# VH-VL binders against FYVE, RhoGEF and PH domain-containing protein 5 (Fgd5), part 1

All scores and structures are predictions.

Target 1, 194 residues: FYVE, RhoGEF and PH domain-containing protein 5 (Fgd5), of Mus musculus (Mouse) (q80uz0r647to840)
Amino acid sequence: RALVIAQELLSSEKAYVQMLQHLSLDFHGAVLRALENVEQEGREPLAQEELRQGLRELPAICDLHQGILESLEQRLGDCGEGQPQVADIFLAREQEFEHHAAHILQFDRYLGLLAESCLLSPRLATTVREFEQSSQGGGQSMKHRMLRVVQRLFQYQVLLTDYLNNLCPDSAEYDNTQSALTLISKVTDRANES
Below, numbering starts at 1 at the first letter of every chain, in headers, positions and changes, except where a header shows other numbers; antibody chains aren't numbered by Kabat.
F, E and O are the ipSAE of ESMFold2-Fast, ESMFold2 and OpenDDE, as the mean of both directions, binder to target and target to binder. V2 is 0.75 times the mean of E and O plus 0.25 times the DockQ between their complexes.
[cut] stands for letters that were removed.
Atom coordinates printed by the task and the answers are left out, and those that the model quotes come from them; centres of patches stay.

## First folded at step 4 (VH-VL)

Design ba1 (from b5 with heavy chain K101R; framework fv_bexmarilimab)
Fold by ESMFold2-Fast, scan of step 4:
Structure ba1 (fold): chain C 194 residues (1-194), chain A 120 residues (1-120), chain B 108 residues (1-108)
Amino acid sequence: as target 1 above (194 residues)
Amino acid sequence: QVTLKESGPTLVKPTQTLTLTCSFSGFSLSTSGVGIGWIRQPPGKALEWLAHIYWDDDKRYNPALKSRLTISKDTSKNQVVLTMTNMDPVDTATYYCAHSRYWGYGFDYWGQGTLVTVSS
Amino acid sequence: EIVLTQSPGTLSLSPGERATLSCTASQSVSSSYLHWYQQKPGKAPKLLIYAASSLQSGVPSRFSGSGSGTDYTLTISSLQPEDFATYYCQQYGSSPLTFGQGTKLEIK
């Protein structure tokens, strides 16, 4: 059963990475291109630079989860019908998870900066509106997409808890999974406190 | 597998117009966030960016060469075309086309390059 | 336009040594838009580092990047024979997109 849960972790990670690719590649890229046009017209306002810094976290979140996906694919491909070893994939990325939690706490500020920037740039406002209305955007706001990151952390907690309950209590994987759950719970609590 | 390949004449006379085609596979230029850039490198010299085209037909040109450059795409053929007018011997260079997935994040896949020599 | 100045122009080292390559911008560039490429003779450039510090997929972990503002560094912790090549930094934080003049890493 532990293997089945690990395979569910893999398949749900594939779906999540696809969503992040639409958000990071399509929206962030289009917004940065719109900001370049504003910058070319003169000295960039401080709000534009702060927004650019905030939005850069979208590709980094995508990169984190692409790495997790690749590691899960390798581990589960290698173990066959044997005991999976997946907990250390999360432990190896402790610093990245902590970093993203900090940025989720700033999401109201980043959304505020985006709104301010849209008032100054009709091109940026059009880009945001068109993305949110598109099939790729699913008609969802930036707020909804930022919340998907927190929702994935909660899903990790559920999946890793179920995984832990199907492991031998004296195994190394059991101990590593408890550590991974502690990390994810800590990150989720911090992200959800804003 | 992502592949890009440049094609066009290897010899051009001064004052002629150069037309280069970038043919690609493994991705679509209809995919949001995808772009193709053209970069050249004269023998023994540094890289110089020429032009870029995005999935939404947004076009960017190096201001130093803008009056001489035209970039266009045919999404159905998986091709991007660069045209450069009034060729001069100093334009002798290897010309590359390259893929980008994010605006500003660099070029992750490159064609092999095609050497264009400008001489009478 | 933003001018990127790379130093040194040529760096002569032996396999196993640490290489440190510098890129200085004429005005501040966000680290998100600073990238590093490797080019071997007769070959197209290869993306090594994007956004100043992020390692491109398939690139060995001995390569790392750092920096912010006007000063950026590419480090190769223990040189392998295949690492002797020319390295270029590139920015697209401001139009036009520009490359540095390159640093040639050559074997002693």
Scores: ipSAE 0.012, ipTM 0.531, lowest interface PAE 7.6, mean pLDDT 82

Design ba10 (from b5 with light chain S30D; framework fv_bexmarilimab)
Fold by ESMFold2-Fast, scan of step 4:
Structure ba10 (fold): chain C 194 residues (1-194), chain A 120 residues (1-120), chain B 108 residues (1-108)
Amino acid sequence: as target 1 above (194 residues)
Amino acid sequence: QVTLKESGPTLVKPTQTLTLTCSFSGFSLSTSGVGIGWIRQPPGKALEWLAHIYWDDDKRYNPALKSRLTISKDTSKNQVVLTMTNMDPVDTATYYCAHSKYWGYGFDYWGQGTLVTVSS
Amino acid sequence: EIVLTQSPGTLSLSPGERATLSCTASQSVDSSYLHWYQQKPGKAPKLLIYAASSLQSGVPSRFSGSGSGTDYTLTISSLQPEDFATYYCQQYGSSPLTFGQGTKLEIK
């Protein structure tokens, strides 16, 4: 049944967004606050510009998936017992998915910058340790959390494939789901390049 | 769904301490990333940020006013309290509390504001 | 502290016209932390644009934002009567959080 699979997509997206909120909102905010100097007069040098750019990607990923979640809730609430229409939710966000794939490929550089910054700032080092020690799952590294992002893309492939198999082959939703799968497969391939 | 409302005295004498309470609903200040800010606006003037408190009890103050300001939260009551000491007529303003979904985000929901007049 | 300077201070236009409002920062600001607000007389401000160019939910598509570094712009493509208000830019790319002095959009 296509509707049951669409509901599983919604339920798993809720859980994923919760994890992303913990990663994006807690970690990003805490690190940036640790870098602030509220007592300093005049310009604050942007010496950590590359690290800020890396951290900026986390809220954008969270916003992307919050948008997907809200759209799924709206679509599945509106369709009742009827045929669900969810594939275009992903297609509408093609540019965002492609942008994130590029950034995931550079994650090792981000981790290097974070490690170097921790050597220069005891405040930042403490913040990172506290986040890794106390955050969701207890002691999970940044590498592990980024892997969850890649794993969600694979989960989309599985769920959308099952969804496709339960759609009428001559429907618009069937065609849109094939296009969404092509997009997700392309993004997944790029994100997993060594 | 999300609502915020300021409460407190509307008239304060010079040298007194002002205490304002922000009561909210539709979200929790225990939610990761969430913060509440206080902003004031003197009649006919621009907005001025005063203080911020986050879900993890991290507190930020405007350096120009830091010695006069205290911000605190009561998560169980869904309230944030701002205290400002040594009030002066120049502190006459409409005081707002506002929600931000994470550090650095814009203030997406605001209270209606409460006008505080400082005069003898 | 980063000072945000808005220009012009007052902009007089007619309904149907395009409005362009500028915000200049004294120092470079990460565009992710520059936001725009609308305030009508006697009302609280309303978030219009966040992260320089992202439209807040429920805000009409005639509003758009652009910019980076020190120069930011809010554009209203075709003014409606309800758009005549004061507009503020705000940054929190550097502490303390600051607002511009505002641009008052008034009917010509």
Scores: ipSAE 0.000, ipTM 0.516, lowest interface PAE 12.4, mean pLDDT 81

Design ba12 (from b5 with light chain G93Y L97Y; framework fv_bexmarilimab)
Fold by ESMFold2-Fast, scan of step 4:
Structure ba12 (fold): chain C 194 residues (1-194), chain A 120 residues (1-120), chain B 108 residues (1-108)
Amino acid sequence: as target 1 above (194 residues)
Amino acid sequence: QVTLKESGPTLVKPTQTLTLTCSFSGFSLSTSGVGIGWIRQPPGKALEWLAHIYWDDDKRYNPALKSRLTISKDTSKNQVVLTMTNMDPVDTATYYCAHSKYWGYGFDYWGQGTLVTVSS
Amino acid sequence: EIVLTQSPGTLSLSPGERATLSCTASQSVSSSYLHWYQQKPGKAPKLLIYAASSLQSGVPSRFSGSGSGTDYTLTISSLQPEDFATYYCQQYYSSPYTFGQGTKLEIK
């Protein structure tokens, strides 16, 4: 049933957005604070600006998915028991998905720059260590949370494929869902390349 | 149960230094991530952030007021102190201290506020 | 500095109605650092929504937040008498951490 699958997409998006918000607040915020402290002490990380720019992708990815969540809530609220219209939510965000896919591929590099910066700043090293200890206490590391970003793209493919298979082939929603799947497949491949 | 309370003079003369103390209970400033901020609100106007101090003694100041502000903590007494130099009638406001569980999370617990009037 | 502009300045509504309050930033702000507060006369502000859409513990489910980039919204689905207050948005994205001018929600 298409509506049931669309509701699963909504419920899983709520959980995913909550995880992204915590990652943005806990990690991005802590690192930015530590970088500003190092700057005030007259000691700067070797790649401070590049690292700052790379880490801004975390709150930006959160913003993308917050928008998707809000759109899903509106669409599924509006359709009641009728035919859901969700595929264009993804199509409307094609440029954002493509932008973030390229940057997700760079996370290993950003983590490397962070590690290098920690060698020059005991304060930054302390901040990163505290974050890792906190996340590991819950069984989650930065790498685990980054893996969940890639896993969400695979989950979109599964959910949208199931959704497509429950739509009338002659409908506009069927055509839009095929386009959305093509987009998500493309960005998943790009995010997972190396 | 998190509680914060501001204390200090309610009347200050122009050019004098204001010293406010935030006393708190229900949490420790030695807890990783925890911070205390100061926010003021002139009568009938919007909120203005002044300064913030974190568990690791990291300090942040509003750039517009930085030369006049000093924030410090005494973790053993559960107190945070804000000083503001060269007070002017325009600084008349209700001054609040507030808790944040980490940088960026927002202010989840607030003191009741203390009205500071600056006049001769 | 980032300027937050709230609209409308005043909303006059009746209990049971839906309230929609807007907050617009002068430049893009990450939703993770956009928060909403409620303030009643003579009282300290109370955190309602953090990270644009996350409900603070103890806050009734009729409150919700949404938005990203420069445009943010606070919605109260069915106004209760205790909801008539002034609401402020705040960004914690860039120092100085600024608040909007407030939207006053008053009884019609």
Scores: ipSAE 0.022, ipTM 0.596, lowest interface PAE 7.3, mean pLDDT 83

Design ba13 (from b5 with heavy chain G106Y; framework fv_bexmarilimab)
Fold by ESMFold2-Fast, scan of step 4:
Structure ba13 (fold): chain C 194 residues (1-194), chain A 120 residues (1-120), chain B 108 residues (1-108)
Amino acid sequence: as target 1 above (194 residues)
Amino acid sequence: QVTLKESGPTLVKPTQTLTLTCSFSGFSLSTSGVGIGWIRQPPGKALEWLAHIYWDDDKRYNPALKSRLTISKDTSKNQVVLTMTNMDPVDTATYYCAHSKYWGYYFDYWGQGTLVTVSS
Amino acid sequence: EIVLTQSPGTLSLSPGERATLSCTASQSVSSSYLHWYQQKPGKAPKLLIYAASSLQSGVPSRFSGSGSGTDYTLTISSLQPEDFATYYCQQYGSSPLTFGQGTKLEIK
């Protein structure tokens, strides 16, 4: 059973990474180029540098989860029908999770800066609207996409808890999974702070 | 494997127009986020960025040289063309084309470079 | 435009020594936009480090980058003979994209 849950963690991570790649490559790049166009025309959006810095966090989040996905694929491929070992994948990335939790606290601020910049730049507003209306975006707002990041942390808690409950209590993996749950719970709580 | 190669005249007279072609393989300029940049380096001097073209035909030019530069692409031929007008001896340099990533705007794969000498 | 100033202009060291190369920006640049290249005579530049600290695939672990704001550093922990080359920093925190003037690392 534990293996089935670990396989669900892998398949859901793959879907999540696809969403992050779309958000990181398509939105991030399009907005940055639109900001350059505004600057070259002699118009400067509010807090352009802060907005650029905030948007650069999207590639870093994508890289974190791409690494988790690759590690999960390797571990589950190697174990066959045996006991999986996945908890240390999360423990090894404690600093990265902490970093991204801190940035999630700033997402509303960055979205506010983007919205204000859109009011000052019709070109930027058009770029954001076109991205949100794209087939890949499914008409979802930027706020909804950012919420998916917090939702994934919550999904980790649910999946790791179910995983823990199907492990032998005296195993090393049980202890490591408890530690991973403590980390993810801490990060999720921090990310959800207003 | 990603490869890029510059081609064009190696000798140009003052006041003439330089046309360079970048031919590439291993990726497509129709792929979202992909771009090609042109960078030059005069003998013994630093690198200077000239122009960029992206998958969606968006173009960027170095403001110092913008009036002299034109960049275009032919996605079906895997080629990017740079044109620079009114060449001067100070434009003597090795010209490179390079693959760029959309979000980081860094160059991860470079052509070998082509030396263009401007003299009478 | 953001001007990148590299120091020293020339650094003379022996194999096995630690090299520290600096890049200073005329105004603040996000670390996500600061990159390092290595160039050997007659060759095209090679990407070493992107986003200030991320090692490009295939680059030896003796290379590392750090920094934020206006001050960035490239470190080579133990110089190998093939490391003697010219190193350039590059930014795209603001248009136009600019390169530093280079630091030449030469054998003492």
Scores: ipSAE 0.012, ipTM 0.528, lowest interface PAE 8.8, mean pLDDT 82

Design ba14 (from b5 with heavy chain G106A; framework fv_bexmarilimab)
Fold by ESMFold2-Fast, scan of step 4:
Structure ba14 (fold): chain C 194 residues (1-194), chain A 120 residues (1-120), chain B 108 residues (1-108)
Amino acid sequence: as target 1 above (194 residues)
Amino acid sequence: QVTLKESGPTLVKPTQTLTLTCSFSGFSLSTSGVGIGWIRQPPGKALEWLAHIYWDDDKRYNPALKSRLTISKDTSKNQVVLTMTNMDPVDTATYYCAHSKYWGYAFDYWGQGTLVTVSS
Amino acid sequence: EIVLTQSPGTLSLSPGERATLSCTASQSVSSSYLHWYQQKPGKAPKLLIYAASSLQSGVPSRFSGSGSGTDYTLTISSLQPEDFATYYCQQYGSSPLTFGQGTKLEIK
């Protein structure tokens, strides 16, 4: 049973990384190009500066989760139908989680800034609309996509708790999973403080 | 793994055209957000950006050198080509190609560089 | 074009010491477009920090970046022997993309 939950963690991480890649590499990059064109024309709304600052963390968050995905693929491939070992994947990335915690929970605020900026910049509004309507965007709003970023830390807590409940209490993996849950909870709490 | 390698002539005469090829593996230049830039470094001097090409064929050139530069890609061959016309001794430098994944042109993987000497 | 001036030109320190390297821009640059590289003799540059403060994957936590506007800093909290190299800052807050002249970090 623990293996089934670990496989769910892997499959949900794949979906999450694809979404982050779209936001980080495609959407963020297109927004920066649109803002560069507006700056060249001498017209930049103040709200766009705050949005630019918030979105700059997306590439780093994407890299963090790409690393987690790669490690999960390797670990679950190596264990076959045996006991999975996944908790230390999170523990190894404690500093990266702490660095990004403050930014993750602010993405719901950035959605408001994005909406306001689109009202002031036809170029930005066109960029957002084109990405929402693209096949790579899945037809979903950018609001839906960005909310997924905020929710991932909470989803980790749910998945790791279910995972822990299906492990032998005497195993090293049980102890490591408790430590990973403590880390993720601490990171989530720290983000809420900002 | 990601690997890039520059190739082309190591010696060019003044007024000739330089053509350099960047061959890469471990990623695709059809992947959204991916780009490749060319940067040069004259002996003992600072790095100087030349040109950049994106997955969607969007091209950027250093304005000071734009009239002399052409960048192109062949996604099926995993190659990016830089052409620079009217070479001068001052253009003697090590030429690098580099992968860019992040907007803002952060170069996370670099080729080894190729020294191009311009002399008669 | 934006000119990046790095200081000091050469910094001589011993392993275990803290290194502080500065990069000053001739005009304001968004931190999102400022990056730091490490280059060893005969080798290509290696990305250390992007967007002024974000640590590149695989780079040790002793490296950190900070700054905004015209003033940026790269800090190495406890120098290791492998850290002795030349360091460059780079911007693309304004076209063309430019690099600083470099700071050489050498063993005392």
Scores: ipSAE 0.006, ipTM 0.477, lowest interface PAE 10.1, mean pLDDT 81

Design ba19 (from b5 with heavy chain Y102F; framework fv_bexmarilimab)
Fold by ESMFold2-Fast, scan of step 4:
Structure ba19 (fold): chain C 194 residues (1-194), chain A 120 residues (1-120), chain B 108 residues (1-108)
Amino acid sequence: as target 1 above (194 residues)
Amino acid sequence: QVTLKESGPTLVKPTQTLTLTCSFSGFSLSTSGVGIGWIRQPPGKALEWLAHIYWDDDKRYNPALKSRLTISKDTSKNQVVLTMTNMDPVDTATYYCAHSKFWGYGFDYWGQGTLVTVSS
Amino acid sequence: EIVLTQSPGTLSLSPGERATLSCTASQSVSSSYLHWYQQKPGKAPKLLIYAASSLQSGVPSRFSGSGSGTDYTLTISSLQPEDFATYYCQQYGSSPLTFGQGTKLEIK
């Protein structure tokens, strides 16, 4: 049933947003906080500056999915037992999805910069370890959390495909869901090309 | 919904100590990455950052005012308290508390502000 | 401390026009720590743009930010009546956190 699949999309989006918030705090917040003392001295290595700039994208990705979550909650609350309409939630965010795919491809380099910065800053290394230990997944590494971002795009493909197969082929929602799948496939292909 | 509200005296005399309380709802200051800052704005002047406190009790102060400032939190009461000693007429300003979700991302939610006048 | 200088001090424009507001830092600031706020008389500032170019949730798409190093810009593509306010840039690329002096956008 289309509604059941749409409800699974909502439930999994809630869990994903919680993970993204922890990921953003682990990479962005931990790096910035640990490096503050170096910055207060008016001295900052170039590699650390590059790391800060790269990691700024994580909160924006979190905000994108928070918006998707809120839209899904409203749409599924409003439709009752009727046919849901969720595909346009993704289509409305086409530019954001395309933008984030480019940034995801760069995270291999940012993880390398983080590792190097940890060698230079014991405080940063300690802070990263503390955040890793606080994860919902029970000590999941930062690398594993980053891979969840790509996995969510694959999960969208699976859920939206199942959703499509339970819609009337003559409906507007069917057409919109095909367009949403095309968008997500394009974004996923770009991310995997790294 | 995230809300913050400043409370405290609206009039203080020179040399007195100012104590302001920020009461908030819609988030917890035990959540990793969350912080509360204090910012003031004298009438017709620029905004000036005073102090910041984070979920892990890490505290930051404006170096120009550090000797006069103390920031603390009571996570169970959803409150952050700022104390500023030796008040002077030049400290007359609207005082704001504001939420920061991530360390460097600025202030996404602000209290309404409270005007504190320093006069004899 | 890093000084942020905003220009012009006042912009007089009509609804429908494009507004361009500048913020110049005395030293290089990472774009990750450059933010823009809107403030109306008697109200608290409202975050519009964070990390130089990221639009805050709930802010209309006509607002955009750009820049790097010492030069940053806030653009409003087609002014609406509610956009006439004072705009501030803010940095925390270096301690202490500082704000610009503001640009007042007023109806011509």
Scores: ipSAE 0.000, ipTM 0.489, lowest interface PAE 13.0, mean pLDDT 81

Design ba21 (from b5 with light chain A51T; framework fv_bexmarilimab)
Fold by ESMFold2-Fast, scan of step 4:
Structure ba21 (fold): chain C 194 residues (1-194), chain A 120 residues (1-120), chain B 108 residues (1-108)
Amino acid sequence: as target 1 above (194 residues)
Amino acid sequence: QVTLKESGPTLVKPTQTLTLTCSFSGFSLSTSGVGIGWIRQPPGKALEWLAHIYWDDDKRYNPALKSRLTISKDTSKNQVVLTMTNMDPVDTATYYCAHSKYWGYGFDYWGQGTLVTVSS
Amino acid sequence: EIVLTQSPGTLSLSPGERATLSCTASQSVSSSYLHWYQQKPGKAPKLLIYTASSLQSGVPSRFSGSGSGTDYTLTISSLQPEDFATYYCQQYGSSPLTFGQGTKLEIK
């Protein structure tokens, strides 16, 4: 019942965190290194600091989801075969989820800055192409990979809706799950309209 | 299988220059993302990073030691060379070379290490 | 430079016990750039955990890592005799790359 859906949330979070770690480490680390090379060559990159600020979101998003994963593992381990309580994990991170929406609203701008920076550095352009061709991305474009953050939010909405429908309407968890679903829907609506 | 091995002099006199070579197999330094770092460890003390070189010949140095260090690669020979000038007894340490798959990813394969003693 | 402080310096435990090792950074570090190594006397370090929580291939499941920001933890759920070694944390979220001073895990 509710426990099975909570276990699916945990399993999918493990897979997402693993993928996100590879994406954020490969992309942010390699791009940041390439931008430092431009500075080292005596060039003042036109968009380097602004782009770096934007790309800083990727490691922070990774940290957010690692925290969610750890909380889910502990919460579901502690409940055994009993009633799970997972909704407050999301509610405790309301500000961080609002930050996701802010980042996604700047998505096109960050891609534009990356494109401009690639004009300054053939090494950066090569790094971006190689990242897009990596096994972790399966040949998918940079835009598709970056939008996986948005896709995960839609997945939360589906999973939390199924979870809610399997909870006792009189329970605190039911009320908390409604609040969590409202939070995710609000963030998803903003991201979807970008 | 991935292997790395350090080679060079085991005894160096104060003020001399140390040159160490890292010879490797099982991977190529022309592979995108790949790098090799040098790390040292004085007897009974912690690990200290010295320098890194990447597939695209990008070089990074510990700022505390940068004026004394140079790192270079010969991709066709599967070798990376570290040079450290003006050796002092305090530089006595085991020197390691290590592989990293991607920038920032950690060192997944290490050489056995070579002990370099600096003494008159 | 980011300074990594490990505590305790020495941890004395018996086989079968749980070990918890801490690594504290002088400023925030992304978990994506925090790694843990094991070193036995006379041997090179071995990568145990990368990106704070990902287990390196071939490392037993009793090892786990967690943490974010400035506070990171390595846990060994049930110590085996071969686990008594020195453990180091390492960051490259900010240049230069730094290691902690190490925690020595010794038999009680």
Scores: ipSAE 0.006, ipTM 0.510, lowest interface PAE 10.2, mean pLDDT 82

Design ba22 (from b5 with light chain T24R H35A; framework fv_bexmarilimab)
Fold by ESMFold2-Fast, scan of step 4:
Structure ba22 (fold): chain C 194 residues (1-194), chain A 120 residues (1-120), chain B 108 residues (1-108)
Amino acid sequence: as target 1 above (194 residues)
Amino acid sequence: QVTLKESGPTLVKPTQTLTLTCSFSGFSLSTSGVGIGWIRQPPGKALEWLAHIYWDDDKRYNPALKSRLTISKDTSKNQVVLTMTNMDPVDTATYYCAHSKYWGYGFDYWGQGTLVTVSS
Amino acid sequence: EIVLTQSPGTLSLSPGERATLSCRASQSVSSSYLAWYQQKPGKAPKLLIYAASSLQSGVPSRFSGSGSGTDYTLTISSLQPEDFATYYCQQYGSSPLTFGQGTKLEIK
């Protein structure tokens, strides 16, 4: 039923936000500290600043999804066992999604800069390795984890499509869900391009 | 449950060296991302960060005090030690140790603090 | 060194009122690395907010943080008697880590 799919959206959003929190608060902070040592060593400040800029986007992406999570919890709690209304949660955040799509396109480049910086700093390389091997990291590479941001957009398309198929075609929620899918599709295409 | 406790002398004479120990439980300083910082607060004044040590033995010092400070850890004893040389009456303060994980969470758990008075 | 300036120095309010405390940085800091602490007389500071807006576990929902760049705000939506304390902001995005001078929230 539509409610069951909406609850799956909520459950998967909780897991996703936890992963983003780990990236934006734990990993990003550790990398910034290690990059200060690279700068003091006198190594290539331009590449370091570009990497810092890119990683600063992670907290903002985390904030976006924390807002979505909170809104999903509110809506599904309020509807009880009734018909959920969740599509406008995405539509209300159109500007934020468009903004982040542009930055997500740069993630592959930022990962290349991170790898390059690790060659210049054994301390940074150790920090990245230890983070990847932590229990919260599950042994996955940083490239895999950061690119999960793009994967979440594809997951939204799948979940919202299943949700749409379980709604009354004459309902306002049906129309809003189609609009939300159009938005997410556009953002996904932008983020996945190059 | 995370707990930290500072220990050391309550009274120090000018020019002497202060040694403070932070004893903790509920976490290991061998765990990736974990660190311990030292912060002090003179009576009626703001907080001042002194030094930090991380799980990988990376050490950071306040540049204003770096020549006087040494921080070290004994992971097997769950202890972090701060040494500050050439104490002066202006160094009179409550000294705290505090837990951090990476930099995203600030100092999430603090010891109770120990007042160190510097006087002849 | 990033200098954090808090205002007002002292704020006198009654229980039930809304409190707004400001923290301004001498240069831009990432919101990911700004925290707020509460300190009661004779006690250690307690972390309330990290990453400018994230509520620490166990902290009441009446506390909220906002801001970016150089301007940050701590808001207490409806003051309780236990909220009268001194509040400090801290940045941890660059070395040395620095704290503001504090805002004392006192009962009117």
Scores: ipSAE 0.006, ipTM 0.542, lowest interface PAE 9.1, mean pLDDT 83

